# VH-VL binders against q9c950r261to396: the designs that were tried, part 24

Target 1, 136 residues: q9c950r261to396
Amino acid sequence: VPTFEDVKEVTIRRSKLAKWLMEPFFEELIVGCFVRVGIGRSKSGPIYRLCWVKNVDATDPDKTYKLENKTTHKYLNVVWGNETSAARWQMAMISDGHPLEEEYRQWIREVERTNGRMPTKQDISEKKEAIQRTNS
Short names: E, the ipSAE of ESMFold2; O, the ipSAE of OpenDDE; V2, 0.75 times the mean of E and O plus 0.25 times the DockQ between their complexes.

## First folded at step 10 (VH-VL; framework fv_ixekizumab)

Design r2 (at its last look DockQ between E and O 0.69; V2 from the best seeds 0.68)
Fold by ESMFold2, look of step 10:
Structure r2 (fold): chain C 136 residues (1-136), chain A 122 residues (1-122), chain B 112 residues (1-112)
Amino acid sequence: as target 1 above (136 residues)
Amino acid sequence: QVQLVQSGAEVKKPGSSVKVSCKASGGTFSNYAIHWVRQAPGQGLEWMGVIIPYFGTAYYNQRFKGRVTITADESTSTAYMELSSLRSEDTAVYYCARGGEWLDSYYYMDVWGQGTLVTVSS
Amino acid sequence: DIVMTQTPLSLSVTPGQPASISCRSSQSLLDEYGKTYLHWYLQKPGQSPQLLIYEVSNRFSGVPDRFSGSGSGTDFTLKISRVEAEDVGVYYCMQSIDYPYTFGQGTKLEIK
């Protein structure tokens, strides 16, 4: 079971998604990482859910949107609980901040509730190393 | 082609509750946000809340604090809005509306139900 | 809650002439990441509302190109370049940057 710190270290911010968007390694790197998807905004600020990335969806070339200074038709298929159910999400609605421990606990509870699959600590370690190589 | 079909008109007494249904046809129901908006006679539109079924969560206009409950049943592709402790000022047409075609467009409404008239009278 | 104020509340237009509706919000509708959450709806007589414009200026599918939206921050405008009889109804702006979502009070467009 990965810890909050494990998950935090492999949670990708919007600015990094924008930076890596056009790189040949993008999809391979991002799959299996976490993102914070935005599902609304309250008086206290944006509301996020911590999801992991199942794959990149680029199958609809007419569905374009602006991500920072770029235009793309790439979307993330993200998983909230059970990996058999994914939601397509534009990267422009991914947080540029770090996950909160409560968001991690919400994710854990949803995976347990749906009998979902989560990455192993080894999977996380491999992703952390891959991210560090691209940031160096 | 997505359509939202709502339950029929209702007449209620003050202090009771009403539960309006909104059945979606077409598309993948769990990937939609469903909003509820009401319109009192001769008045404008008032947003009541939204449910995002994929995340199993709902957000409410606090003007209705504690009186509104929005739920969804994915097996029947149906959303529900229940308004309790009804008052005469709750007499209105209640609409359900789908957020954008995909869940990442949850924040605007592109398909609307036909509306359900709820009349609260003594 | 964000207050949305429309001007005018009523508008009578000769067919073929332009119409313009203003919408002002009590707070900026621009989020920290550059998206602006201002949308326009039309409710024709006896019908449910329908989406016209989303995110300030994006015309929804099937909406005639005589409709256009503009604005930024707290000031927004819906324009109809040439009003037709089918454009009669009540126009609403809506913000969706913060819960609760709020509508303007509506602008009734009538044909002279």
Scores: ipSAE 0.654, ipTM 0.887, lowest interface PAE 1.5, mean pLDDT 90
Fold by OpenDDE, look of step 10:
Structure r2 (fold): chain C 136 residues (1-136), chain A 122 residues (1-122), chain B 112 residues (1-112)
Amino acid sequence: as target 1 above (136 residues)
Amino acid sequence: QVQLVQSGAEVKKPGSSVKVSCKASGGTFSNYAIHWVRQAPGQGLEWMGVIIPYFGTAYYNQRFKGRVTITADESTSTAYMELSSLRSEDTAVYYCARGGEWLDSYYYMDVWGQGTLVTVSS
Amino acid sequence: DIVMTQTPLSLSVTPGQPASISCRSSQSLLDEYGKTYLHWYLQKPGQSPQLLIYEVSNRFSGVPDRFSGSGSGTDFTLKISRVEAEDVGVYYCMQSIDYPYTFGQGTKLEIK
């Protein structure tokens, strides 16, 4: 099971998504990363779920939206528990904050409950390296 | 085109429970939030709660003091709203409404059901 | 809970004339990313509510351009440039920045 720190390091923030959005490596790099998806708002602020990114969905070029100052038709297919199902989200719904440990715990519980796939140490390591290469 | 079709009118006794269904068609249920909003006769709109089926989470208006239970069955693309301990003041038209798809902003309700009249009387 | 206050509560308008409805929230509806969670609905007589404007100023699909929304923070306005008979109904503003979502009292629009 990946540690919270592991997941945190491969969690992509909103601003980074906006930065990488048009890069040729984006669709490949974002796979296997995590994002914080906003699913609602309470009196205490926005509510997020930490989700695993399955792939970028750009199958509908006519449905555009703005992510910060950029216009895009790229969406994220994310996985909450089991990869057998995925939900499509605007990247504009992704948090620019760091993941919380409680969100990580929720994700772990959901993956376990649904017999979902946990990223391996190798998966995390490779993703970390890929991200580092991009940042260099 | 996405449609929400609700179950038929209900007549209930005080203290009983009612469960209203809302079946979605023409879209991806798992990408929806389903809101429930009621309207007493001649009154305004009151938000009851919402469910996000994909995440299996629901949020409620605390004004109902735990009397509301919202569930969803993804296999049938159907959301349910159960209101327990019914009172006469619960007489209203109950609407389900889609909070949009996750590919769009989901903080507004863009598709509404036809409404379900629930009458609570002795 | 966030209180939404509409004014006026009723409005009688001659066809072809403009109409304006105000909606005030008890707290700001602007989030940290610049989105404002204020929306307008119309409920025509005997029908379910329908979305008119989302996020302050965006007309929903199929909504005529005679409808417009504006405002910021806590003060918002829905305007109809030329009221038509089909515009009769009750208009509601709604906030969705916090649970529970809350609606204004509604503004009943009638034709003179």
Scores: ipSAE 0.700, ipTM 0.908, lowest interface PAE 0.9, mean pLDDT 94
ESMFold2 (binder alone), look of step 10: mean pLDDT 91; pTM 0.948

Design r3 (at its last look DockQ between E and O 0.84; V2 from the best seeds 0.00; counts 0 for: pae E 2.4 > 2)
Fold by OpenDDE, look of step 12:
Structure r3 (fold): chain C 136 residues (1-136), chain A 122 residues (1-122), chain B 112 residues (1-112)
Amino acid sequence: as target 1 above (136 residues)
Amino acid sequence: QVQLVQSGAEVKKPGSSVKVSCKASGGTFSNYAIHWVRQAPGQGLEWMGVIIPYFGTAYYNQRFKGRVTITADESTSTAYMELSSLRSEDTAVYYCARGGEWLDSYYYMDVWGQGTLVTVSS
Amino acid sequence: DIVMTQTPLSLSVTPGQPASISCRSSQSLLDDWGKTYLHWYLQKPGQSPQLLIYEVSNRFSGVPDRFSGSGSGTDFTLKISRVEAEDVGVYYCMQSIDYPYTFGQGTKLEIK
């Protein structure tokens, strides 16, 4: 099981998504990363779910949205528990903050409950190296 | 085209509970949220809560003080709203509504059910 | 809770004339990313509410272009350039930046 620290290092913030959006390596790099999807706000603040990125979904070129100053039709297919049930998500709804340990624990519980795929230490290591190669 | 069909009208006694169903058709249930909104006779709209089936989580208007329970059955594409400890002031038309075509648009209601009248009287 | 205040609460309009409804929120509906969570609904007599405008100014599918939304921060406006008989009903603004979502009191639009 990847540690919280492992997941933090491969969690991609919204601003980084916007920065990488048009890069040729983006769609490949983002796979296997984590993102925090916003599902509302309460009195205690924003509510996020930590999800694993399955792939980039660009199948609807007519459905565009703004990500910072960029227009895009690229969405993320993310997985909370099992990849057999992925959810499409607009990148503009991704957090620009760091994940919380409680969010990590929620994700772990859901993966276990649904018998989902757990990234291996090797998966995380490779992703970390790939991210570092971008130098930003 | 997504449609939401709600269960029929209910007549309840004070102190009892009511459970209203909302069946979705024509889309992928896990791609959106289901909101519940009620409207007392001659009054405005009141948001009760929302469920996001994909995450299995629901959020409630705390004004109901824990009397509301929202659930979802993905196998039947049906959402439920249960209101307990009914009072006369709970008499209203209850609506379910879809939160967007995708989960990322959960925060506005683009498809509404036909409404369910719940009457609470002695 | 965020309080939504609509004005006027009732409006009588001659067909073909414009109409304007104001909605004010007790706090900003703009998030840190630039999204504003203000939406407009219409409930025609005897019907369920229907979405008119989402995120301040985006017309929902099928909504005539005589409807327009504008505003920012805490002040918003719904405008109908030429009111028609089919526009009769109660208009609601709604915020969805925070739980619980809250609606304005509603504005009843009637035809003279």
Scores: ipSAE 0.860, ipTM 0.947, lowest interface PAE 0.6, mean pLDDT 95
Fold by ESMFold2, look of step 10:
Structure r3 (fold): chain C 136 residues (1-136), chain A 122 residues (1-122), chain B 112 residues (1-112)
Amino acid sequence: as target 1 above (136 residues)
Amino acid sequence: QVQLVQSGAEVKKPGSSVKVSCKASGGTFSNYAIHWVRQAPGQGLEWMGVIIPYFGTAYYNQRFKGRVTITADESTSTAYMELSSLRSEDTAVYYCARGGEWLDSYYYMDVWGQGTLVTVSS
Amino acid sequence: DIVMTQTPLSLSVTPGQPASISCRSSQSLLDDWGKTYLHWYLQKPGQSPQLLIYEVSNRFSGVPDRFSGSGSGTDFTLKISRVEAEDVGVYYCMQSIDYPYTFGQGTKLEIK
């Protein structure tokens, strides 16, 4: 079971998504990483769910939106719990902050509740290395 | 086309509860956020809460002080709103409404049910 | 809770003339990432509300092009370039930046 720190190291923030958006390696890098999807804002601040990226959906070029200073039709298909059920998400609704330990615990509980799959520590390690190579 | 069909009008006594159903047809229910909005006679719109079943969560307008419970049954594509400890001022039309076609548009309501009149009188 | 204030509360318009409805929020509706959570709804007589404009200025599918929205921060406007009989009803602005979502008090549009 990957730890909170393992997952945190492969959680991609909105600014990084925007930075890498047009790179040819974008989908290969992002698939298998985590993102924090925004599902509302309470008086105590934004509410996020930590989700695992399944793939990038760019199949409708007419469905565009602004991501920071760019326009895109790329969406993330993310997983909460069981991998067989994914949600499509525009990257403009992804957090630019780091995940919270409670968000990680919520993710673990949902994967367990749904008998879902999670990345192995090996999967996480390989993704960390890919991110580091891209940043260097 | 996506359609939301609500249960029929109800007449309730003060102190009782009402449970209004909202059945979705068309589209994929797991992609929906379902909101509940009420409108007292001759008055404006009041947001009561939302359920986002994919993430297993509901958020409520706290002015109802825990009297509202919003649930969903994905197997029947039906959302429910239950209002307890009814008072005469709860007499209103209750609407369900879907967020956008995809969950990332949860924050505005694009499809509305026909409304359910709940009358609370002794 | 964010208070939404509409002006005017009632509006009588000669057919074919323009109409303008103002909506002001007690707090900015712009989030840290550049999205603005202001939407407009119309409730025609005897009907459920329907979405007109989302995110300030985006016309929802099937809404006539005589409807337009503008504004930023805390001040927003819905314009109807040429009012028609079917435009009669109550117009509401709504914010969805924070739970609970809140509506303006409504603007009743009538034909003279």
Scores: ipSAE 0.653, ipTM 0.898, lowest interface PAE 1.8, mean pLDDT 91
ESMFold2 (binder alone), look of step 10: mean pLDDT 91; pTM 0.947
OpenDDE, look of step 10: ipSAE 0.757; ipTM 0.921
ESMFold2, look of step 12: ipSAE 0.526; ipTM 0.861
ESMFold2 (binder alone), look of step 12: mean pLDDT 91; pTM 0.947

Design r4 (at its last look DockQ between E and O 0.64; V2 from the best seeds 0.00; counts 0 for: pae E 2.9 > 2)
Fold by ESMFold2, look of step 10:
Structure r4 (fold): chain C 136 residues (1-136), chain A 122 residues (1-122), chain B 112 residues (1-112)
Amino acid sequence: as target 1 above (136 residues)
Amino acid sequence: QVQLVQSGAEVKKPGSSVKVSCKASGGTFSNYAIHWVRQAPGQGLEWMGVIIPYFGTAYYNQRFKGRVTITADESTSTAYMELSSLRSEDTAVYYCARGGEWLDSYYYMDVWGQGTLVTVSS
Amino acid sequence: DIVMTQTPLSLSVTPGQPASISCRSSQSLLDDDGKTYLHWYLQKPGQSPQLLIYEVSNRFSGVPDRFSGSGSGTDFTLKISRVEAEDVGVYYCMQYIDYPYTFGQGTKLEIK
């Protein structure tokens, strides 16, 4: 079971998504990373869910939107809990902040509740290395 | 083009509960927030709460003091609002609303159901 | 809760004349993303509410250009440059920055 620190290291922020958006490696790199999907705001602040990226969906070129001063039709299919229940989101909905420990615990509980798949620590380590190679 | 169709009018006694349905058609369901808004006769709009079906997360206007329960069934593309311990002042038209494809904002209220009249009478 | 206050609560207008509706919020509606989450809705007699203006000044699809919105922070205005008969109804401002989302009291627009 990956730790909160393991997941935090491979959680990609909106600003980074925007920087990588047009790179040829983007889609391969992003699959298997985590993102925080915005779902509203409350008195306790913005509300996010920590989701695992299943794939990049660019199949509808007419559904364009702005992401950090760029225009794109790339969407993220993400998983909350079980991989069989993916949903599509604009990258503009992704937080530019770091995940919270409570968001991680909530993700763990939802995966367990739905008998979903988790990345292994090895999967996370490999993704972390891929991110580092891209940054260097 | 998303459409929201609500269940029919209800007449209820004080102290009972009502469950209003809101069925979505013509678009995706799970990733758009479904809001519930009510309007008492001759009065303004009052937001009751919201559910994000994909996450199963509901948020409520606390003025209803736990009397409202909002749920969704992804398999039928239907959201539900249940209001318990009904009082005469709960007589109102109850609307569901969500975002449509034009804005694709996920959480705005630009598509509205037709409304469901709930009458609470002794 | 963010309180939304509309002025006036009722407005009677001769067709072809302008109308102006004010909305004031108890807190700033500007979010960290640079957007201001203030919407305007119109509810025509016997109908569900319909979105008119989103994010202060953007007309929703099919809304005539005689409708305009403006404002910032806590002070917002909806203007109708030339009122027509089909503009009759109740206008609501609405904030979408924090739960619970709240509406103004409504402004009933009538034709003289």
Scores: ipSAE 0.480, ipTM 0.850, lowest interface PAE 2.9, mean pLDDT 89
Fold by OpenDDE, look of step 10:
Structure r4 (fold): chain C 136 residues (1-136), chain A 122 residues (1-122), chain B 112 residues (1-112)
Amino acid sequence: as target 1 above (136 residues)
Amino acid sequence: QVQLVQSGAEVKKPGSSVKVSCKASGGTFSNYAIHWVRQAPGQGLEWMGVIIPYFGTAYYNQRFKGRVTITADESTSTAYMELSSLRSEDTAVYYCARGGEWLDSYYYMDVWGQGTLVTVSS
Amino acid sequence: DIVMTQTPLSLSVTPGQPASISCRSSQSLLDDDGKTYLHWYLQKPGQSPQLLIYEVSNRFSGVPDRFSGSGSGTDFTLKISRVEAEDVGVYYCMQYIDYPYTFGQGTKLEIK
């Protein structure tokens, strides 16, 4: 099981998504990363779910939205629990903050509950390296 | 075109429970939230709760003191609202509504069901 | 809970004349990112509510440009430049910055 620190290092913030959005490596790089998806608001503020990114969905060029100062038709298909099911989200709904440990725990519990795919240490390591290369 | 079709009118006794269904068609059920809003006769709108089917997460108006249970079946694209310990003041039209908060940047209810009248009487 | 207060509760308007509805929230609907969480809905007689204005000032699809929304913080206004017969119904403001979502009392618009 990947550690919270592992997951945190491969969690992509909204601002980074916006930065990488048009880069040729974006669609490949973002796969296997994590994002914090906004799912509502409470008195304590916005609520997020930490999700695993399955792929970029750009199948509808006519459905555009604003991400920061950019216009895009790219969405993220993310996984909560089991990879057999994915949902599409606008990247504008992704948090620009770091994941919380509680969100990580929730994700772990959901993956276990649904017998979902858990990223391996190798998966995480490779993703970390890929991200680092991009930042270089 | 996305549509929400709700179950038919209900007549219930006080203390019983009612379960209203809301079937979605023409869209991706899992990507949206389903809100429940009720309206007593001649009164305004009252938000009851919401479910995000994909996450299985529901949030409730605490004014109902735990009497409301919202569930969703992704396989049938159907959301449910169960209200227990019914009282006469629960007589109302109950609406389901789709929230597009997660597929777009807006948090609005853009598609509504036709409403379900629930009458609670002795 | 956030209390939404609408004024007036009823309005009778001659066709072609303007109408204005006020909505006040008990606390600011502005978040730290600068987004304001206020929608307007219209419920026509015998129908389900329908979205009219989202995020304070954006007309929903199909909504005529006679409708406009404005405001900030805790004070919001819905305006109809030229009221038509089809505009009859009850208008609701709704906050969605925090659960539970809360509606105003509703403003009933009638034609004189």
Scores: ipSAE 0.536, ipTM 0.855, lowest interface PAE 1.2, mean pLDDT 92
ESMFold2 (binder alone), look of step 10: mean pLDDT 90; pTM 0.932

Design r5 (at its last look DockQ between E and O 0.67; V2 from the best seeds 0.00; counts 0 for: pae E 2.5 > 2)
Fold by OpenDDE, look of step 10:
Structure r5 (fold): chain C 136 residues (1-136), chain A 122 residues (1-122), chain B 112 residues (1-112)
Amino acid sequence: as target 1 above (136 residues)
Amino acid sequence: QVQLVQSGAEVKKPGSSVKVSCKASGGTFSNYAIHWVRQAPGQGLEWMGVIIPYFGTAYYNQRFKGRVTITADESTSTAYMELSSLRSEDTAVYYCARGGEWFDSYYYMDVWGQGTLVTVSS
Amino acid sequence: DIVMTQTPLSLSVTPGQPASISCRSSQSLLDDYGKTYLHWYLQKPGQSPQLLIYEVSNRFSGVPDRFSGSGSGTDFTLKISRVEAEDVGVYYCMQSIDYPYTFGQGTKLEIK
């Protein structure tokens, strides 16, 4: 099971998504990363779920939205629990903050409950290296 | 076209419970939130709660003090709203409504069920 | 809870004339991402509510362009440029920035 620190290092913030959005490496790099998806709001603020990114969905060019200062038709297919089910989200709904440990715990519990795919240490390491190369 | 079809009218005694169903068709159930809103006779709209089936999470209006339970069955694309400890003031038309798609905005309700009248009387 | 206050609560309009409904929230409906969570619904007599405007000013699919929404922060307005008979019903504003979602009292629109 990947540690919270591992997951945190491969969690992509909204601002980074916006920065990488048009880069040739974006669609490949974002796969296997994590994002914080806003799913609701309370008096204390927005509620997020930490989700695993399955792929970029750009199959509908007519469905555009604003991400930061950019216009895009790229969405993220993300996974909560089991990979057999994925949902499409606007990247504008992704948090620009770091994941919380409680969100990580919730994700772990859901993956286990649904017998979902758990990233391996190798998966995480490779993704971390890929991200580092991009930042270099 | 997405449609929400709710279960039929209910007549209940005070203290009992009612469970209203809302079946969705014409869309991907897991990509939407299902809200529940009620309307007492001659009154305005009152938000009861919402469920996000994909995440299995429900949020409730605390004014109901735990009397509301919202569930969803993805296999049948059906959401449920159960209201317990019924009282006369719970007499109302109960609506289910679909939130927007996840890739869009799900903070508004763009498709509504036909409503279910629940009458609570002794 | 966020309190939504509509004015007026009722109005009678001659067909072809404009109508305006105000909605005020007890706190800002603008989030940190720049989205404002104010929406308008219409409930025609004997029917379920239907979405008219989402996020302040976006007309929902099928909604005539005589409907328009505006505002920011805590003050919002729904306008009908030329009222038609089919516009009769109760209009509700709703906030969805925080749970619980809350509606205005409703504004009943009638034809003179």
Scores: ipSAE 0.205, ipTM 0.768, lowest interface PAE 2.3, mean pLDDT 92
Fold by ESMFold2, look of step 10:
Structure r5 (fold): chain C 136 residues (1-136), chain A 122 residues (1-122), chain B 112 residues (1-112)
Amino acid sequence: as target 1 above (136 residues)
Amino acid sequence: QVQLVQSGAEVKKPGSSVKVSCKASGGTFSNYAIHWVRQAPGQGLEWMGVIIPYFGTAYYNQRFKGRVTITADESTSTAYMELSSLRSEDTAVYYCARGGEWFDSYYYMDVWGQGTLVTVSS
Amino acid sequence: DIVMTQTPLSLSVTPGQPASISCRSSQSLLDDYGKTYLHWYLQKPGQSPQLLIYEVSNRFSGVPDRFSGSGSGTDFTLKISRVEAEDVGVYYCMQSIDYPYTFGQGTKLEIK
């Protein structure tokens, strides 16, 4: 079972998504990583859910939006809980901050509740290495 | 284009409960927030809470002290607001409103239902 | 909760003249990324509220360009450059930086 620190190291921020958006390795790199999807704000700050990326959806080139200073029609299909249920989100809805331990615990609980699949520590290590090679 | 259609007016006794429905058409129901806002006769607007159907998570205005429950049924594209332990002060028009289909719009309500008058009288 | 204070609470305006409504929040509505969560709604007589302006100054789709919004931090203004008969109703500002969302008390605009 991966730890909070393991998951944190493979959680991709909005600024990194925008930076990598046009690279040929983009989809292969970010599939299987985590993102923080914004679902509102409270007095304690923005409210996020930690989801993992199932795939990139670019099938409607007319559905464009701004991501940082770029324009794109790429969307993330993300998973909350069971991998058989995914939802499409704009990358503009991804946090540029680091995940919180409570967000990680919420993710763990939802995966368990829905009998979803968790990445192994090996899966995480492979993603960490891929991210590191890209930043080199 | 999204439309929100609410259930009809209701007359209730003090101490009872009311459940107002809000049926959405158009768009992907699971991707947007549904807010509930009420307006007492001759008064302003008061936000009651919100649900995001995909996450099944609701946030409430704490001034209702747990009397409000907001739920959603994705199979029918319908959100519900239930207000319990009704008082005469709960007489109001109750609106549902959408925060937009894309989450960069979740925090301003762009589509409103027609409103549901709930009258609480002894 | 963030308190939203509108002034004036009532306006009577001659058609063709400008109108201005002020909204003040008890806390800043600016987040760390430069976005400001202040919006304006109009409720015409007998109707549901409708969105006019989002994020201080952006007109919502279909809103006439005689409506404009401005301000920052805690102090915001809605202006109507030339009031028309269909502009009658109650105008509300709303903050959405934090739950619970809160509205101003409303400004009733009438034609005289």
Scores: ipSAE 0.390, ipTM 0.785, lowest interface PAE 2.5, mean pLDDT 88
ESMFold2 (binder alone), look of step 10: mean pLDDT 93; pTM 0.953

